# Ledger of designs, part 33: VH-VL binders against p39960r1967to2165

Target 1, 199 residues: p39960r1967to2165
Amino acid sequence: VPLEDVCERENTLIPTIVVKLLEEIELRGLDEVGLYRIPGSIGSINALKNAFDEEGATDNSFTLEDDRWFEVNAIAGCFKMYLRELPDSLFSHAMVNDFTDLAIKYKAHAMVNEEYKRMMNELLQKLPTCYYQTLKRIVFHLNKVHQHVVNNKMDASNLAIVFSMSFINQEDLANSMGSRLGAVQTILQDFIKNPNDYF
Short names: E, the ipSAE of ESMFold2; O, the ipSAE of ESMFold2 at other seeds; V2, 0.75 times the mean of E and O plus 0.25 times the DockQ between their complexes.

## First folded at step 18 (VH-VL; framework fv_disitamab)

Design AA5 (at its last look DockQ between E and O 0.81; V2 from the best seeds 0.00; counts 0 for: pae O 5.3 > 2)
Fold by ESMFold2 at other seeds, look of step 18:
Structure AA5 (fold): chain C 199 residues (1-199), chain A 121 residues (1-121), chain B 105 residues (1-105)
Amino acid sequence: as target 1 above (199 residues)
Amino acid sequence: EVQLVQSGAEVKKPGATVKISCKVSGYSFTSYWIHWVQQAPGKGLEWMGWIDPSDSYTNYNQKFKDKATITADKSTDTAYMELSSLRSEDTAVYFCARLPYSDFWSEFDYWGQGTLVTVSS
Amino acid sequence: DIQMTQSPSSVSASVGDRVTITCRASQDIRDYLAWYQQKPGKAPKLLIYDASNLQSGVPSRFSGSGSGTDFTLTISSLQPEDFATYYCQQYDSYTFGGGTKVEIK
């Protein structure tokens, strides 16, 4: 399902599943060693996804405080799986090249950092509201994960690598020498380290 | 062109140590995890562990955690696996392999050519 | 770990034959399964990923199907270069099937 359609259907700015998963990770997972880098049980991930598909749709008070969801890495895995299965990237199909072209120019020393940040903010403001708000929620979440790096071993650069696949189109994914993958990682690392500069 | 090139075959005596190299080219070494896989003679494939070359974070199959040490040198784009206290049962071909992206739910799209380690008296 | 049961362990076939190989996972792995071909002295080569997606450069006579716990690799018309050992692999915890040797009759 497209992100815009989910937010319209729910009358929300951020998909409910994203909010619930991130809240639980923030509650009890920020110090988990290898968070987002160590896999959870696929059986638990499937069960959680099925619960959202069946129970969450009919129960507005659906919560992750159930004993079935004890494993933090399964909750993190469910979140990553949700992002992987979105039909469009969080930079949107229409704008992903605009974001990555800007970062490529910056890395080639074609602009100063102040101009890069100004132009990046301009691009962010052009995103549909649900893309922007969902991206913002994720970036501040990942900043919290980064802040706990002493315990969880996941700094901003690790997180940028792990989540880069959610922001790149399939053509650039197939080209391992492609500049766009590196550009996405650069953008995400900066967002995660400096979220208040952009959001 | 993506390539994983491993060091050559080794013959070792029981109790020795061996270090296998896996040199990467054709992509950004730090953007993709490297996995190691054992294949004993006449046996199937068995996953041993992986390394994130960006910070050398490792994860091991519990069976191999006291046998294998996986490392990476990002200055030479090379991953290594060291096998200690070799026994005859460690005789196998050892492969390095890559995922298509940094994610746990993916296939091995590129493999090294394999390194035969033979342990005999 | 998730156990992968692959069958048969070997099959004897002729050029042109249809060959079917199955894998069963000990728990639901959705479509997170790959198929590899391995020839003697060579590394495994990816054929099918995500249960049914054909890897680039792999002939269309190879196909995969299944979801959940039961998966199938099919070679629709066996060619001389297809005599090899085939492995399935789940990639939640990277367990391989025991392999299926496809050999000449």
Scores: ipSAE 0.250, ipTM 0.705, lowest interface PAE 5.3, mean pLDDT 85
Fold by ESMFold2, look of step 18:
Structure AA5 (fold): chain C 199 residues (1-199), chain A 121 residues (1-121), chain B 105 residues (1-105)
Amino acid sequence: as target 1 above (199 residues)
Amino acid sequence: EVQLVQSGAEVKKPGATVKISCKVSGYSFTSYWIHWVQQAPGKGLEWMGWIDPSDSYTNYNQKFKDKATITADKSTDTAYMELSSLRSEDTAVYFCARLPYSDFWSEFDYWGQGTLVTVSS
Amino acid sequence: DIQMTQSPSSVSASVGDRVTITCRASQDIRDYLAWYQQKPGKAPKLLIYDASNLQSGVPSRFSGSGSGTDFTLTISSLQPEDFATYYCQQYDSYTFGGGTKVEIK
C-alpha cells in the first residue's frame, strides 16, 4: 500500500504501525547489539505482522506492551519488512531523483556543504506532509539508535547503509550500481548525524 | 560491471589452514554484505556466514562457527575466509556472493567463480 | 531453522517440454525465496527473486510462483541450454533446497 494512502485512511501524518514499532524499539531496544543488522526469526516477524493486521478489529486492544516478550530484533525486523513492502521511496516517487541528484553533485565536490544543506532543506519543504513527517520520525529514531552506538554497534554510517534500500527506486538499483545508492547513503548518514540541521 | 574474483584452487593436508580471497570491483565494497557458501562434491549449496565490510561485523552459520573466520580489508576491497584444522570433509568449492542490499532478506545477485579446496592425505 | 524441501531430485525431459520444480519451506517465508541455475563447473546464476520476479537478462520461459510455504519454478519450453541443476533458497537463514538436476533426453 502507498504511504500516502495509509495516512489518508488512518487520518494520520505517520502510519500508525511505524509509530508503534519505533516507540517500542526506543523503549527497550536501543542497546541491542546489531540492532537492524541482526534479523529476528521470520516466524516471529510474521506473527507480529498478523497481529497488527487485526488491530482495527480489536478496538486498539493490541499493544506491544502486552506482547513485551517479542524480541527486539523481531520488532525491528517487522519495521524493516514494512519499509521493504512499500511500493515507493520514502523520498516519494516524484522527488527521489531530486534528492539523489543533489547529493551526487555534493559528492562530486560541485558545491560546498552550506549550499548543500540549504538546497536539501528546500527539497524537504516540497515533500508531501505524510512523507516529510514519516521521514522526520524515522530520522530522529535512527539518531537515537546512533547515540547508543557504544552498546549497539550501529553508528550513523551503518544505519545509512542498512536503510538505504528504502530510499531508492527499484529502477535505479537495476540501471546503475552505486551512483544513486551512494547518494542515498550520504543523505541518510548526514540526516542521522545532524537531524536538527534538516528537521 | 560488478565482479567478485576469488583466489585459485588449493590442495592441503589435513590439519592445515587455507585463506581464500574474494576481491570485488564495480561497486562500493563497504555498501554490500559479502556471504560465503560451501558446495561439497556432489552436494548442494550451504550458507556459511556473512561480513559487513564497513566495520567487519560478522554473522556465522552455527555449523561453521568454529571452522571459518571471515574478514575484510577495505584498503584492497577484498573479503577473506580462513578455514582452520582442515579435514577431508572440508573438501569443497567455496563461493563468495553479494546481496543487492545490506539487508537480511535478499537474494545473491553476484557470485565469485568459486575456489576449490581439496584436503587429502 | 527453516528446512527447504525441493523436488524432484532429478528430471529427464525433451526439448520443448514444460518442466516444473517445487520447493516447500518448513515455515511461512512469505515471498522471500530465490531460484538459481547452476551449470557444471560454474557459479550459481540468479533466475528468480522474491518468488516471482524474473532477474534481468533471464529468458521469459522461466517463471516463479508461490508464497508462504509452497513455491514453483517453471520452464515453459525446455531448451538444450537449460541442462543444469536448479536450487531454491530462502532469505531468512539462507538455506538452499537440495537441488533438481534437469537432464535433456
Scores: ipSAE 0.444, ipTM 0.774, lowest interface PAE 3.3, mean pLDDT 86
ESMFold2 (binder alone), look of step 18: mean pLDDT 90; pTM 0.905

Design AA6 (at its last look DockQ between E and O 0.83; V2 from the best seeds 0.00; counts 0 for: pae O 2.9 > 2)
Fold by ESMFold2 at other seeds, look of step 18:
Structure AA6 (fold): chain C 199 residues (1-199), chain A 121 residues (1-121), chain B 105 residues (1-105)
Amino acid sequence: as target 1 above (199 residues)
Amino acid sequence: EVQLVQSGAEVKKPGATVKISCKVSGYSFTSYWIHWVQQAPGKGLEWMGWIDPSDSYTNYNQKFKDKATITADKSTDTAYMELSSLRSEDTAVYFCARLPYSDFWSEFDYWGQGTLVTVSS
Amino acid sequence: DIQMTQSPSSVSASVGDRVTITCRASQDIRNYLAWYQQKPGKAPKLLIYDASNLQSGVPSRFSGSGSGTDFTLTISSLQPEDFATYYCQQYDYYTFGGGTKVEIK
């Protein structure tokens, strides 16, 4: 399902499943060693997604404070699976080259940091509202994960690498011959380290 | 062009150690995880583990946890797998392989050519 | 852990034949499955990812279908270069099917 369709159907700016998954990880998962890098079991992840589809639709008080959802990596995995199964990437197919071209120029020292941040903010403002708000929520979440690096071993660089697939799909990656993956990782690392500069 | 080039075939005695190299080119070494896969003679493929070359974080199939040690050298863009205390059942072709996204829910889009390790007395 | 059951273990076929290979997972793995071709002495080559997406450069006579627990690789008209062993692989801890050898009849 497209992100915009989910947000419209729910009358929300961010998909409810994303908010609930990230809140639970922030509550009890931020110190999990290898968070987002160690796989959760796909069986537990499927069960969790099915519960959102079935119990969340019929129970307005649905929560993850249930013994069924004790495995932090399954909650994190459910979030990554949700992003992976979106039909479009969070930078959108339409704009991914605009984002990555800007980062490539910055990495090549073709612009100063203040101009890079100004132009990046302009690109972010062009995203559809639900893309922007979902991205913002994710970036602040990943900043919190980064702040717990002493315990979880997942700094901004590690997080940028493992979340890069949420921002560039396989078609765009293949068309770039892999050259844009590093740009995505640079953008994400900066967002995660300095979220208030952009959001 | 993305390439994973492995070291050549090895013949070892039982109890020995072997270290297989996997040198990458055509992409940023630290942007992708490297996986290792065993193929014993006449058998199928079995996943052994992976390494994140950016910080050398590893994850192993429990079957191979005490047999294999996976490392990376980002100064030479080379991943390694060391097999210790070799036995005849370790005779196999060993492949390195890459994912497109450094994520555990993905296919292996590029493979090394394989390294035959033969353990015989 | 997830078991992958691939069938048949071998197929004897002629050029032009339609070949169908199946793979069954012990649990629902959604569409998180790839198909590989391996020729003797060579590394596996990716054919299909996410159950049904054709990898760039792979001939259109290859197709994949299925989701959940049951998956199929189809070669619509077998060519001489298609005689090989085929493996399915699910993405969670990367377990492979046992392989299907497609042989010359």
Scores: ipSAE 0.526, ipTM 0.814, lowest interface PAE 2.9, mean pLDDT 88
Fold by ESMFold2, look of step 18:
Structure AA6 (fold): chain C 199 residues (1-199), chain A 121 residues (1-121), chain B 105 residues (1-105)
Amino acid sequence: as target 1 above (199 residues)
Amino acid sequence: EVQLVQSGAEVKKPGATVKISCKVSGYSFTSYWIHWVQQAPGKGLEWMGWIDPSDSYTNYNQKFKDKATITADKSTDTAYMELSSLRSEDTAVYFCARLPYSDFWSEFDYWGQGTLVTVSS
Amino acid sequence: DIQMTQSPSSVSASVGDRVTITCRASQDIRNYLAWYQQKPGKAPKLLIYDASNLQSGVPSRFSGSGSGTDFTLTISSLQPEDFATYYCQQYDYYTFGGGTKVEIK
């Protein structure tokens, strides 16, 4: 289901499943070694996804405070699976090249940092509201994960690497011969380190 | 052009060590995890582990955890796998491979050519 | 963890034949499955990712289908270069099927 359709159906700015998964990780998962880099079992992830589909994305009483959801890496995996299964990337198909072209120029030293930040902010303002708000929620979450790096071993660069799939799909990546992957990672790393510069 | 070029075949005696290299080109070394896969003669493929070259973080298949040590050198864009205390059962072709993303659920889109390690007395 | 049962273990076929290879996972792996071709002395080559997506540069006679636990690779009209061993691979800790050797009859 498209992100906009979920938010419209729920009358929310951010999908309820995203908020609930991120809140639980923030509650008890921020110090998990290898968070987002070590997978939970796919069986546990499937069970959690099915519970959301059947019991809970729109039921405010549904919680992850349940012994079924013991495994933090399954909660993290469910979140990554949700993002992977969205029909469009978080930069949207319409804008992904605009974002990545900007970062490619910056990596090539073709612009200074302040110009890069200004132009990136302009691109972010063009995103549909639900994309912007969902991205903002994710970036501030990943900033919190980054702040716990002493314990979890997941700094901004690690997080940028493991979340890049949410911003460019495998088909587009293969067609670009991978040149845009580094661009996505540069953008994400900067967002995660410096969220207040952008959001 | 993405390439993973491995070091040449090795013949070793039992108890020795071997270090296989996997030099990459055509992409940013630190943007992709490198995986290692064993194929014993006449057998299928078995995953051994991976390394994130950006910080050298590793994860191993439990079967190989005491046999293999995976490392990376960012200055030469090269990953390595060292096999210790070699036995005849370690005779195999060893491949390095990469994912299209560094995601814990993905396919291997590029492979090295393989390195045959033969362990015999 | 996840068992991959690949069948048949081998098949004898002629050029032009339709060849079907199956994999069954011991639990629901969604569409998180790839198919590879391997020729003797060579590395595996990716054919299909995410169960049904054809990799760039792979001939259209190859197709993949299935989701959940049951998956199929089909070669619609076998060519001389298709005699090889084929592997499925699920993405959760990268378990491979046992392989299917496609041999000339």
Scores: ipSAE 0.516, ipTM 0.803, lowest interface PAE 2.9, mean pLDDT 88
ESMFold2 (binder alone), look of step 18: mean pLDDT 90; pTM 0.905

## First folded at step 19 (VH-VL; framework fv_disitamab)

Design BB1 (at its last look DockQ between E and O 0.90; V2 from the best seeds 0.00; counts 0 for: pae E 2.2 > 2)
Fold by ESMFold2 at other seeds, look of step 19:
Structure BB1 (fold): chain C 199 residues (1-199), chain A 121 residues (1-121), chain B 105 residues (1-105)
Amino acid sequence: as target 1 above (199 residues)
Amino acid sequence: EVQLVQSGAEVKKPGATVKISCKVSGYSFTSYWIHWVQQAPGKGLEWMGWIDPSDSYTYYNQKFKDKATITADKSTDTAYMELSSLRSEDTAVYFCARLPYSDFWNEFDYWGQGTLVTVSS
Amino acid sequence: DIQMTQSPSSVSASVGDRVTITCRASQDIRNYLAWYQQKPGKAPKLLIYDASNLQSGVPSRFSGSGSGTDFTLTISSLQPEDFATYYCQQYDSYTFGGGTKVEIK
């Protein structure tokens, strides 16, 4: 289901599943070593995803405080699976080249940081509201994960690497031999370290 | 052009150590994890582990945790796998491979040419 | 601990034949499955990813289908260069099927 359709159906700015998964990770997962880099079992992830689709859709009181959901890496995995299965990336197919072209120029020293941030903010303002709000929620979440790096071993650069798939799809990568993947990682790392510069 | 170029074939005696190299080109070394895969004679493919070259974090298949040591050198864009206490069962072709993303649920889109390690007395 | 059961272990076929190869996962792996072709002395070559997506540069006679636990690779009209060993792979924990050797009659 497209992100915009979920937000319309729920009358929300951010999908409910995203909010609940991120809140649970923020509650009990921020110190998990290798968070988002160590896999949870796919059986547990499937079970959690199915529970959201069935129990969460018909019960407003559905929570993750249940013995079935003890594995933090399964909760983290469910979040990543949700993002992977969105039909479009968070920068969208329509805008991903605009975002990545900007970062490529910046990495090549073809623009100064002030200009890069100004143009990046202009691009962010063009995103549909639900994309922007979901991206903002995710970036502030990952900033919290980054702040716990002493315990979890996941700094902003590690997080940028493991979340790249959520921002650019394989079709767009194939057309550039992966040069845009490094650009996505540069953008995300900066967002995660400096969220208030952008959001 | 994305390339993963591995070191040449090696013949070793039981108990020896071997270190296989995998030099990458055509992409940013630190943006992608490098995986290692074993193919023993007459057997299929078996995943051994991966390394994140950006911080040298490694993740191993438990079967290989005490056999293999995976490392990376950012200054030469080269990943390594060292096999210790070699036995005849370690005779295999060893491949390095890359994913389109450094994440859980991806296929191997580029492979090294393979390195044959033969352990014989 | 996801086991991939690939069948058949070998197929004897002629140029022009339709060949089907199956993989069965021990648990639901959604569409997280790839198919590879491997020729003697060479590295595996990616054919299909996400169960059904054709890799760039791979001939359209190759196709993949399935989701969950049951997956199929089909070669619609076998060509001389298609005689090779084929592997499926689930990529939650990177387990490969045992392989299917496609041999010339």
Scores: ipSAE 0.691, ipTM 0.868, lowest interface PAE 1.7, mean pLDDT 90
Fold by ESMFold2, look of step 19:
Structure BB1 (fold): chain C 199 residues (1-199), chain A 121 residues (1-121), chain B 105 residues (1-105)
Amino acid sequence: as target 1 above (199 residues)
Amino acid sequence: EVQLVQSGAEVKKPGATVKISCKVSGYSFTSYWIHWVQQAPGKGLEWMGWIDPSDSYTYYNQKFKDKATITADKSTDTAYMELSSLRSEDTAVYFCARLPYSDFWNEFDYWGQGTLVTVSS
Amino acid sequence: DIQMTQSPSSVSASVGDRVTITCRASQDIRNYLAWYQQKPGKAPKLLIYDASNLQSGVPSRFSGSGSGTDFTLTISSLQPEDFATYYCQQYDSYTFGGGTKVEIK
């Protein structure tokens, strides 16, 4: 389902599933080696995803404080599966070229850092509120993961790589012959390292 | 155009080491993981592991973790796989391959041409 | 430890035949499955991704279907260039099916 439809149904700014998954990872998963880069078992991921679809929709008290959800990489995998199954990327199809064109110019040294940050902030303000707030929650989460790199081996660069699919779909990627993937990664790495500059 | 170009065929004696290269072009080397796949003569395909070239983090199929060492050189946009203590059962074609995204649930959209390693007495 | 059971192991077929290849996963892998074609001496070529999506440049006579545990590759009208070995692959842990050799006769 579209992100905005979920937020509307729940009367929230961020999908409840996102908040609950990220909170649990922040609680007990930040030191997991290879977090977001090593897969959890798909059986556990399927079970968790189905539980959110069934129990989470009908039980306001549904939590991840349950021995069914002991595997951190399954929780991380469920979050990535949720993002993969969204019908649109977090930059939206309408705006992904605006974001990536800006980063391509920055990578080519055709723009100074101050101008890049100003223009990036302008683009972020044009996102629908649900997209912006969800992106903000994710970026601050990934900043926390990055801060634990000594133990988890996932710095901002690694995280930018493994979350690229959530920000650019395969059609847009193919149209640019892959150059936009590097642009997305540059954007995400900067967001993760410097979240307060943007959010 | 995206290309993965592997080093040429090699003939080795038992106990030797071989290092296969996979040079990429047409995309940013550090933006994509490189996977390695074994195909023994007349056999199917078996996944061996991958490397994230951005930090050289590797993830191995347990079957191959004592046989293969996967590395990457960002200065030459080249991934490597070294096979040690070669035995006749290591005779195979070895492929490098790429995903459209560096993430778990993706297909191999580009492959190297393969490198035949023959181990014979 | 997802096992992929691919059937049949070989098919003798004529040009114009409809060929169906099946792949069964030991557990639910959603649509996380690809189909590859491999001709002798060549690298595998991606045909179908996410169970049913035709890769760019692949002829429309190839189609994929299924989800969960049961998947099918169909070649609607076999052409001379389709004599090859076909593999399914689940991409949670990258296990390949055993392959199906499609040969003339």
Scores: ipSAE 0.617, ipTM 0.834, lowest interface PAE 2.2, mean pLDDT 88
ESMFold2 (binder alone), look of step 19: mean pLDDT 90; pTM 0.905

Design BB2 (at its last look DockQ between E and O 0.88; V2 from the best seeds 0.72)
Fold by ESMFold2, look of step 19:
Structure BB2 (fold): chain C 199 residues (1-199), chain A 121 residues (1-121), chain B 105 residues (1-105)
Amino acid sequence: as target 1 above (199 residues)
Amino acid sequence: EVQLVQSGAEVKKPGATVKISCKVSGYSFTSYWIHWVQQAPGKGLEWMGWIDPSDSYTNYNQKFKDKATITADKSTDTAYMELSSLRSEDTAVYFCARLPYSDYWNEFDYWGQGTLVTVSS
Amino acid sequence: DIQMTQSPSSVSASVGDRVTITCRASQDIRNYLAWYQQKPGKAPKLLIYDASNLQSGVPSRFSGSGSGTDFTLTISSLQPEDFATYYCQQYDSYTFGGGTKVEIK
């Protein structure tokens, strides 16, 4: 299901599944060593995803504090599976080149930092509201993960690497000379370290 | 052009140590994890572990945790796998490989050419 | 680890034949599966990712299908360069199938 369709059906700015998964990770998972880098079991992840699809869509009493969902890495994995299975990337297919072209110009010293920040903010404002709000929620979440790096071993660069698939699909990646993946990682690292500059 | 170039074949005696190199080119070394895969003679493929070269974080298949040590050198864009206390069953071709996103749930899109390690008296 | 059962272990075929290779996972792995071709003395080469997506540069006679636990690689019209060993691989713990050797009749 497209992200916009989920937000429309739920009458929300951010998919409910995203909010619930991120809140649970923030509650009990921020110190997990290798969070988002070490997988949970796919059986647990499938079970959680199916429970959301069957119960969470129709039952407001659904909670992640059930004994069935004790594994933090399964909750993190469910979040990444949700993002992987979205039909479009979080920069959208329509805008991913705009984001990455801007970062490539900045990395090549063709643009000063103040101009880069301004233009990046202009691009973010062009995203559909649900994309922007979901991205904002994710970036502030990953900033919290980054702040716990002493315990979890996941700094902003590690997080940028393991979340890059959510921001550029493999078709767009195959059409680039590899520079667009590096650009995505640079953008994400900056977002994660400095979320208030952008959101 | 993405390339993973491995060191040459080795012949070792039981009890010895070997260190296989995997030098990468054509991409940013620290942006991609490097995986290692064993293929014993006439057998299939078995995953051994990976390293994140950016901080040298490693994850091992438990089967190989006492046998293999994976390291990375950012200054030379080279990953290494050291095999210790070699036995005859360690005779195999060893491959390094890369994922497109350096994440779980991905395929190996580029492979090194393989390094044959023969353990014989 | 997730067990991958690949069959057949070998198949004898002629140029032009349709060849079908299957993999079964011990649990639901969604579409998180790749297919590789390996020729003697060479590294594996990626053919199919995410169960059904053809890798760039791979001939269109190769196709993949399946989701969940049952997966199929099909070569629609076997060519001389297709005589090789084929492996499936699941992404969760990187377990490979046992391989299928495609040989000349």
Scores: ipSAE 0.654, ipTM 0.848, lowest interface PAE 1.9, mean pLDDT 89
Fold by ESMFold2 at other seeds, look of step 20:
Structure BB2 (fold): chain C 199 residues (1-199), chain A 121 residues (1-121), chain B 105 residues (1-105)
Amino acid sequence: as target 1 above (199 residues)
Amino acid sequence: EVQLVQSGAEVKKPGATVKISCKVSGYSFTSYWIHWVQQAPGKGLEWMGWIDPSDSYTNYNQKFKDKATITADKSTDTAYMELSSLRSEDTAVYFCARLPYSDYWNEFDYWGQGTLVTVSS
Amino acid sequence: DIQMTQSPSSVSASVGDRVTITCRASQDIRNYLAWYQQKPGKAPKLLIYDASNLQSGVPSRFSGSGSGTDFTLTISSLQPEDFATYYCQQYDSYTFGGGTKVEIK
């Protein structure tokens, strides 16, 4: 289901499933070694996904406190599975080249940091509201994960790598001969380290 | 264009150590995890583990955790796998491989040519 | 780890035949499955990813189907260059099926 359709159906700015999963990880998972890099069991992830589908993420009574959801990496895996199943990436097919072209120029030293940040903020303002708000929530979440790197071993660069799939699809990646993956990782790393500069 | 080039075949005696190299080209080494896969003679394929070259974080199949040591050298864009205390059962072809994204739930889109390690007296 | 049961172990077929190879996963793996072709002395080559997506450069006579626990690779009209061993692989813990050797009769 498209992200915009979920937010419209729920009358929310961020999908409820995203908020619930990220809140639980922030509550009890920030010190998990290899968080977002080591998967939980797919059986547990499937069970959690099915529970959301059947019991509804929009029902305020739905909770992740059930004994079935003890495994933090299953909760993290469910979140990544949700992102994987979205029909469009978080930069959108329409804008991914705009984002990555800017980062490629910055990596090539073709602009100074202040100009890069100004132009990146302009691009972010062009995203549909639900994309922007969902991205913002994810970036601040990943900043919290990054702050726990001593224990979880997941700094901003590691997180940028393992979330790349959510921001550029395989078609756009294949057409770029690899340069756009590095650009996505540069953007995400900067967002994660410096979220207040962008959001 | 994307290439994973492995070191040549090795013949070793029981108890020895071997270190297999996997040099990559055509993409950013630190942006992709490198996996290792064993294929024993007449057997299928068995996953051994992976490394994130950006920080050398590793994850191993439990079966191989005391046999294999996976490392990476960012200065030469090369991953390595060292096999210790070799036994005749370690005779196999060893492949390095990569994914299109460095994440779980992805396929191996590029493979090295394989390195035959033969352990015999 | 998730067990992958691949059938048959071998098949002997003529050029032009339809060949079907199956894999069953021990639990629901959604569409997180790839198919590879391997010729003797060579590395595996990716054919199908995400159960049904054809890899770039792979002939359209190859197709994949299935989700959950039951998956199928089909070669619609076998060609002489399709003589090889085929493997399925699930992505959760990277377990491979046992392989299917396809021989030209």
Scores: ipSAE 0.685, ipTM 0.861, lowest interface PAE 1.6, mean pLDDT 89
ESMFold2 (binder alone), look of step 19: mean pLDDT 91; pTM 0.924
ESMFold2 at other seeds, look of step 19: ipSAE 0.666; ipTM 0.857
ESMFold2, look of step 20: ipSAE 0.654; ipTM 0.850
ESMFold2 (binder alone), look of step 20: mean pLDDT 91; pTM 0.926

